VHH binders against Putative polysaccharide deacetylase (cda1). Designs and how they scored, part 2

Target 1, 320 residues: Putative polysaccharide deacetylase (cda1), of Schizosaccharomyces pombe (o13842)
Amino acid sequence: MYETRDLTGNAGKPVDTNPWPNNSKIAVSFVVNYEEGGERSLLYEDEGFETFLTEAGLMPFPNRPVRERSIESCFEYGSRCGFWRILNLFKKHKVPFTCWAIGQAVEKNPVVVGAMEEAGCEVGSHSHRWINYEGVPPETEYEHIKKSVQAIQKASPSNSAPRSWYTGRASLNTRKLVCQVYKDLGLPQPFDSDEYNDDYPYWVADPLASKPGAEDDKGLLIVPYTLEVNDMKYAVAPGFCNSDDFYTYARDAFDVLYEEGLEGAPKMMTIGLHCRLTGRPGRFRGLQKLMEHITSKEGVWVATREQIAQAWSAKHPYKA

## First folded at step 10 (VHH)

Design k5 (from e3 with R98K Y104W)
Fold by ESMFold2 at other seeds, look of step 11:
Structure k5 (fold): chain B 320 residues (1-320), chain A 127 residues (1-127)
Amino acid sequence: as target 1 above (320 residues)
Amino acid sequence: QVQLVESGGGMVQPGGSLRLSCAASGFTFSDYAMSWVRRAPGKGPEWVSYISSGGGWTRYADSVKGRFTISRDNAKNTLYLQMNSLKPEDTALYYCAKSDLTYWRGTSSFSYHMDVWGQGTQVTVSS
């Protein structure tokens, strides 16, 4: 896997069939990352405290073997307050999101899964821990993937396993391992979001097939994600200084894609959110403004990643 | 309370085949990765093969690749090792082992972490 790069994609050509329902000009996927309780801590026998996407800024001793309780406290805001503030906004506007849920975070606060299901949201998997899986042995990553699926399914009132997948800090083995775990559990192959490289879903060869194009190659649908229309930019440099920066950037991205849809090239857009980041009141205002902007437009389909994957697959099936 | 019982060993000529079984009890078999380990006369333990808890991810020592196949039946709580093209060097006491691979510190080395072993079954390959 990843022996070559696909630098071509569609070569700038729009797809020839609009897959979005009601002749929609854009499909919009809001994503809420639920990571709180899965991050690094000596409490969980990790080597150090969490330093990524935190409020603490620069750290004096990266990878040092102590707890940083202030950082842990900031994560707790996400699960205690930020998640609910964001969920309530989506309920108010009657549109869904997809959650990337960390399995361990779900184990430590399972009520969030039922709350999301009741609101019509999709609960996907973010693997079991919120760590860098590069360098984690494939044997261990397999068991993490399986535990995350089981944790989410156990917490689900409908006993639903996640249909959408995003690891983020993935290994070169992750895609194949995820597919293998789903096969071993007798679940349908998930939709993979560990790509950032297109405004359309697209097919790749099934990583479990004997070879690309073989009779056993049923394909794997990629539903790209984003690191740019993403509130992580509140916590990285160069990034967003205030909620107006987030709103303006996301609005402009939406407007460009919406206009392309009006001109005959309807695409998808993803907006990435984190409970502990955008859930803070000062940042939350940017999301409120964005939601008002997006929901005020005609021909906009705000959908879960599963819905987008299904709509795409119906009009653009895999051809091995 | 965890119990692993190996069977299927015996004497076989070079080039022959054997199928080892390992019956597991006292734990939720499908939650754990499993390994085969062998101990040849006068040598320490040698890891042979690994299989993930779901059955679809496997690894083999270089000395057995292409000749041995690990498998499991989670409904029957049983681990298997199909050994083909056996060589005299494969003569050993073969153990199955339970692994918990969800824990790993970010060190530079990895082990299959085998916390419970069976009694072993003897495989002898001789003319």
Scores: ipSAE 0.586, ipTM 0.845, lowest interface PAE 2.2, mean pLDDT 92
Fold by ESMFold2, look of step 10:
Structure k5 (fold): chain B 320 residues (1-320), chain A 127 residues (1-127)
Amino acid sequence: as target 1 above (320 residues)
Amino acid sequence: QVQLVESGGGMVQPGGSLRLSCAASGFTFSDYAMSWVRRAPGKGPEWVSYISSGGGWTRYADSVKGRFTISRDNAKNTLYLQMNSLKPEDTALYYCAKSDLTYWRGTSSFSYHMDVWGQGTQVTVSS
């Protein structure tokens, strides 16, 4: 599947002058990553503590086989405080987000799934653990994928399985494994967000088909995600120093895409958030400013990734 | 109490077929990957095949690839091994095994971890 790269896409040509409901000029997907309880720890029999996207910054020393309670405590802020602060903002503005939920994090705090569903948000899957799946055996990753789907469904008051998928630190096997797990569970294929390469959803061949274009090729819809309009930049370098940096960058990205929509090329935009990062009060102000900016504009559709996928696929069905 | 009971072994001529079954009880069968392992006379155990907990991901030892097919019926808590084109070298005591593959430490070598085994069923291939 990854033997070649598609460097062309649509070659800058507009795909559809009106892809979104109500003649909207932009579709905006807010994404809240719920990772707290899925990160590396000796408590979970991992070989070290979590070092990615933490308040500790760049560490000059190697990871060790010990627990790092300060880092664990900062993650706990995300689940105890940050998640709720963010959820309440979205409820106030009456717009939804999509959650990338880590299965193990859900198992350890299942109440968040019901809270999100009650607020009209989509709960997608972020796989079972918050780890790098590159180098994880396919056999193990299969079981993680399945366990995450079941954990989210079990926690769901509506018994809903996740319809949107994002692994993030994925392997070359991940996409096929995800599709295989969904097939084995009797579920429709999810919408895949493990790409960062376009401002539109797009189709690829079904990884489970006998070959691309065969009668059994049902397609797989890609709904791209982002690493740049993403609050992870508070925790990496060069990144955001304060909430105004986040707000300004996200506002400018929104304004560019919105203007392109007004000029006949409406697109989608994703904004990535983490409970433990933007959930801190000082960073949260940037999200508040962004919400005010976006909701002050006409022709803006703030939607879940499932809603975006459904709107797009209704107008652009897969051609094998 | 976790229990695995193999059946379906027997005597066949080279080129023949057998279908092994493994009845599982005492655990949630659909939560676990399963494997077949065999022990030939005077030899150590040899991993034969693996199937994921949902049934859609499989692997085979090179010695049996193309001839054996692993499958499972999660509603009946039963694992199967369809063995075709049997050779004298396939003569062995065949065990089914329960695997828990959700645990992997990231730097250890991967193995088809098998934490519970059955009693085995004998397969004999002779002219």
Scores: ipSAE 0.651, ipTM 0.871, lowest interface PAE 2.0, mean pLDDT 93

Design k6 (from e3 with Y103K)
Fold by ESMFold2, look of step 11:
Structure k6 (fold): chain B 320 residues (1-320), chain A 127 residues (1-127)
Amino acid sequence: as target 1 above (320 residues)
Amino acid sequence: QVQLVESGGGMVQPGGSLRLSCAASGFTFSDYAMSWVRRAPGKGPEWVSYISSGGGWTRYADSVKGRFTISRDNAKNTLYLQMNSLKPEDTALYYCARSDLTKYRGTSSFSYHMDVWGQGTQVTVSS
């Protein structure tokens, strides 16, 4: 796999059949990343502390082989406060999100899974640790993937295994390993979000098939994610300086895609959130404004990634 | 309390076949990756094969690729090694070993740990 790149996609042609229910003009996926407790720490025998997507990304916190309690404390804000503030907003507006949950973070605070399920949200997997999997041996990554699925299922009051997958900092082996783990566990193949390259879901060949197009090729559905309409930009350059930057950018992205839907090309949009970032009150205002804007529009379907995947697959099934 | 017990070794002519078994007890077998390791007379340990905890990911040393097949039955807590086309160079004491690979160390290099070993079963290939 990855020997060639697909630079063509649909070549700008809209799909012929609107897959979104009620003739919706856009499908909107809010994603809440739940990572707190899965990050690097000497406490977990890692080589240092975590600085990515933290206040340290804008400050001189040189990474050293020690614990840095200030940064750990910022993650703890995400699990103690930010997660709940965000969840309550979605409950108020009666719309769901998809969570990508780190398995170790779930093990350390399992009550968040039940809270999300009760609110109608989807709990997907973000693998077991919040680390860079490039360079991690495939044998180790297999066991991390499996452990994350089991941790989320164990914490689930409905005993549900995750149906949506996102690693983020993935290896070239990750996609095949994820599919292999799900097969070994006897679970349905997950929907893969480790792509950033389209405004539609799309099919690729099943990584476990003997070859693309063979009789054993069941396909794999890709539901693209985003690093653009994403609150990570509060912590990376070029970034958001305040909550109006986030709101304005996300609103403008929504408006462009919504208008394209009104003109006959209904697409999907993802908005990425992190508990420890947008969960801070000053940043949270931007999410509040965005939620009001999106929920004030007719023809908008705010859905989980599983719901989007199912609606798409029903109208656009895989043909090997 | 944790125990691995190999069986199925013996004497065989070149070109023959043997099937090794490893019975596991005292731990949740399906949580662990497993390996076969062999020690020829006068030599140090040589890794032979690996299988993931779920059974779907395997690796083989170059010296045995195409001739040996690792498998596991998690319902029976048993690891297997099917050895075909045996050569005199395969003569060794064969051990099964388990690894806990779920703990990440933050290294960029491959590493794994075999923390429990069996007693070994002797395989002798000679005419």
Scores: ipSAE 0.613, ipTM 0.846, lowest interface PAE 2.0, mean pLDDT 92
Fold by ESMFold2 at other seeds, look of step 10:
Structure k6 (fold): chain B 320 residues (1-320), chain A 127 residues (1-127)
Amino acid sequence: as target 1 above (320 residues)
Amino acid sequence: QVQLVESGGGMVQPGGSLRLSCAASGFTFSDYAMSWVRRAPGKGPEWVSYISSGGGWTRYADSVKGRFTISRDNAKNTLYLQMNSLKPEDTALYYCARSDLTKYRGTSSFSYHMDVWGQGTQVTVSS
């Protein structure tokens, strides 16, 4: 896997003139990352404190083996306040999001899963810990993946296992390991979002197949994510200085894709959010403005990633 | 009481086969990765094989790859090791071990963190 790259895709050709329900001109996936309680801490026997996507930015300080309560406190704002502020906005507008939930974060605050399900939102998996999996042994990553699925399912009032998957800081083994865990659990393959390379879902070969195109190749649906229409840019460079920067960038991305849909090439768009970042009141204003913009337009389908995957798969089944 | 009990050892000639079993009790077997480890006379423990908690991810030491097959039946709480093409150097006391592999320990150091071991079953391969 990853021995070659697909630099061609659909070569700029329209894929489908009507892939979405109700002749919608764009499918919009809001994603809420629920990570709080899964980040690095000496409390969890990690070797240091969390330094990624924090209010401290990317400052090159020595990472000492200590608890950093200021950082932990900022994450706690996400679980205590930011998550609920965001959820309430989506309930007000009666549109869903997909959550990528960290398994350990769910274990430490399981009520969020029921709250999201009650609001009509999808709870997918973000693996078990919020760490960089690049250097994690595949044997450990397997058990993390399985643990995250079980944690989310246990917290689910409907006992639902996640159907959508995103690791983010993934290893070269992650995709295959995720598929293997789901197979071992007797679950259908998840929809994989560990790609950033297109504006519509697409199929790849099943990582578990004997070889691409073989009889046992059932395919794997990719539902791409984003690192640019993403509030992580409040915490990385180059990034957003204020909520209008986020709003303007996300609005412009939406408008471009919406216009392309009106011209016969409807696509999907993802907007990535983090409870501890956009959940802050000053940043939250940008999300409010974006929500008003998107929900005010005709032909817009705000949907979960599962809904998008199902709509696409129905019209574009995998051909090995 | 968490317990692992191996069986299926014995004496075989070179080129022969044996199937080891490990019965687990006192814990939820399907939550844990499992390994086979062996100790030859006068030597320290040698990891032989690993299987993930769900059964679909396996690893083998180079010395046994292609000859041994690890498997598990989570409904029967049993771990297996099918040993084919046995050689005199496979002579050892074979243990099954439970691993908790959920801890991440940084960018280096690989550890299976085996926390429960059986008493072992003797495999002897001699002409």
Scores: ipSAE 0.584, ipTM 0.840, lowest interface PAE 2.1, mean pLDDT 92

## First folded at step 11 (VHH)

Design m5 (from k6 with K103S)
Fold by ESMFold2, look of step 13:
Structure m5 (fold): chain B 320 residues (1-320), chain A 127 residues (1-127)
Amino acid sequence: as target 1 above (320 residues)
Amino acid sequence: QVQLVESGGGMVQPGGSLRLSCAASGFTFSDYAMSWVRRAPGKGPEWVSYISSGGGWTRYADSVKGRFTISRDNAKNTLYLQMNSLKPEDTALYYCARSDLTSYRGTSSFSYHMDVWGQGTQVTVSS
C-alpha cells in the first residue's frame, strides 16, 4: 500500500449536488480528541515524558528519562475540566461530536464514554496509546489496536465498538492492521480518518482484499480529518495566538465551504479539538463564538463521522 | 495454573508433513499472541513463527516460509503448526510460547517477549 499517490481526486469537479440530508449545504464534523492518560510518561514505563501538543512548546531537553509533572498536570486539566466544559457546550447547542478516544485514557477514566453516549456523541478509537506509531513493530501495533477497541467497548453502556478510526501518528502498516483487527473481532470495517486530503469522503480498495478490484474487495471509506482547522495550532508555531485567531480561521473555512455548497457543491468540514487546549477558558471563548456562528446558519448539518459516512455511502456505494 | 502442552510430533521422512498442536489452559488464550520456537540438538532456541492474538497477523522465519503455516482456534484454546515439505534440518524439539506485546517503550529494543513455554514436542525428519 502507498506505492502510488492519488494527486487527482475529482480534479475539482463537484461530486454530488445534494449528498447530505435535508438539502444541507455543508456537513460539519466536530472532533474531540480524548488523549489524557495515554501520553508518554515514566509512570507508564515509557522512555520519557510527553512533549507533543503541550503548553511547554519545544523543550530544551526533550525525552529526558524523568517525569515532568507540570506537563502531566496540563493533561489532567483536560480530563478533569476541559472535557466536561466542551461536552456541556455541545449539550447546550444540542449538536454531536465524534471523539477520538485513546484506549488507555478510557481505561483510566471510563466515565467519559457513557457521558458522550448520553449526549448523542460518537466514540471512535484513537488507538491504545497516544504515541508515534511510526516505528512501532506491526505485531505490537496490532495488539494496541485490538486493546483500544476492547477498552472502548467495555466502557460503553451500549457495549458499542468504535466505528470510526484515527491514529494520527500512524505507520505505513496502520491501515491494514486496523482492518485486520476489525475482521478478526468480527466487526464491520471502520471508517478511516487517517487522511487530510479532501473535502469529501471517498473510497479506497479494501487493504485486506486479494487485490484491488477483486470480488473480495469490499472497499474502505475514508472520511478525511484536518490538521488545519484544529486547535493543535495553539501549541504549534506558527499558530493561533488567541481565541479570536482560532475562531476567525475556523469561521472563514466554514464560510468558504458553506458558500460553495450554496453554489451547488456541498462539502464536509472537520474541526479538531483537544480537551487540554480548547478546554482552557481563554481558548474556549473561540469555540463558543464558532458554535454560535455555525448554529445560526440554515442548511448546516452538524453530524458525527459515522452519520456522515452512512449518508455518503448510501448515495455513493463502493464499486470495485 | 498457566500451561502450554504441545503434541503431534514424531518421525517422518523428508518431504513429509506433520501438524503440531498446543493446548493452552489457565489463562485467556485469545488475549495473547503466540509463537513456535524450535531447538535443534546442540543449538540455542530459534524462533519459527508468530501469530497475533486475533489470528490474522502472522510471521515466519525465512527458513520455513512457504512450508509451515501457523494457525489458532481461540474457541478451543489451541495453537497449530502445519509443517509441510519437511527437511532433515527441521529436526528439533518444538515449543509453543505465549507473548505479551503491549509493553512497548518508544525506541527501546523490540522482542517477542515470550513469558510462558511448553515442554516441547519432538520432530525428527530422517530417512
Scores: ipSAE 0.553, ipTM 0.832, lowest interface PAE 2.5, mean pLDDT 92
Fold by ESMFold2 at other seeds, look of step 11:
Structure m5 (fold): chain B 320 residues (1-320), chain A 127 residues (1-127)
Amino acid sequence: as target 1 above (320 residues)
Amino acid sequence: QVQLVESGGGMVQPGGSLRLSCAASGFTFSDYAMSWVRRAPGKGPEWVSYISSGGGWTRYADSVKGRFTISRDNAKNTLYLQMNSLKPEDTALYYCARSDLTSYRGTSSFSYHMDVWGQGTQVTVSS
């Protein structure tokens, strides 16, 4: 896999059938990353401390074999405060999000899964640890994938396994390993979000098929994610300086896609959030403004990634 | 009471086949990856094959690829090794071993992290 790239997609052609319910002009997926407790630490026998997507992400913070408690403390804000602040906003507006949940983070704070289910949100998997899986042996990555599914299912009051998948810092083996784990567990193949390359879901060949197009090729649905309409830009350069930067950027992206939907090309949009970043009060104001903007518009469907995947598949089934 | 017990060894002519079994007890078998390791007389251990905890991901040493097949039955807590086209070089004491691969520390020094071993079953390939 990945020997060639698909630089063409739909070649700019809009889909011929609107898959979104109620003739919606846009499908909006809010994503909440729940990573706190899965990050690198000597406490977990890692080689150093976490330096990615923290309050210190733009400072010279050389990694070394010690614990960095101030960074760990910032992650803890995400699980202790930020997650709940964000969840309460979505409950107030009565719209759902999809969570990318790190399995180890769930093991260390399982109550968040039930809280999300009660609110009508989807709990997907972000693998077991919040680390770079490039360079992790595929044998270990298999067990991480499986452990994350089991951790989320165990924490789930409804005993639900995650239907949506995103690793982020994935290996070239990740997609096939995820599909293999789900098959081995007797679960339906997940919807894969480890792509950033389209405003529509799309099908690829099933990585487990004997060959692309064979009778055993059931397809794999890709539901693209985003690194640009994403609050990670508070913690990377060049990035957002204040909540208005996030709000205006996300609003403008929404307005462009909404207008394209009004013109006959209804698409999907993803907005990526992190508990420890947007959950801070000063940044949270940007999310509040965005929520008010989006929910004030007619023809907007705020949905989980599972709902988007199912609506798409019903109108655009895989043809092997 | 954590135990691994191998069986199915014996003497076989070159080109023959054997099927090894490993019965696991005292732990949740389906939570662990498993390996077969062999030790020829007077030599150190040689890793032979690996299977993931769910059964769907496998690896083989180059010396056995295409001839050996690892499998598992998680409902019966049993690991298997089907050995075909056996050669005199395959003569060894064969062990099953349990691995916990979830504790990867991010180094390039990978091993199968084998923490529990069986007593072994002898395989002898000679004319």
Scores: ipSAE 0.648, ipTM 0.869, lowest interface PAE 1.9, mean pLDDT 92

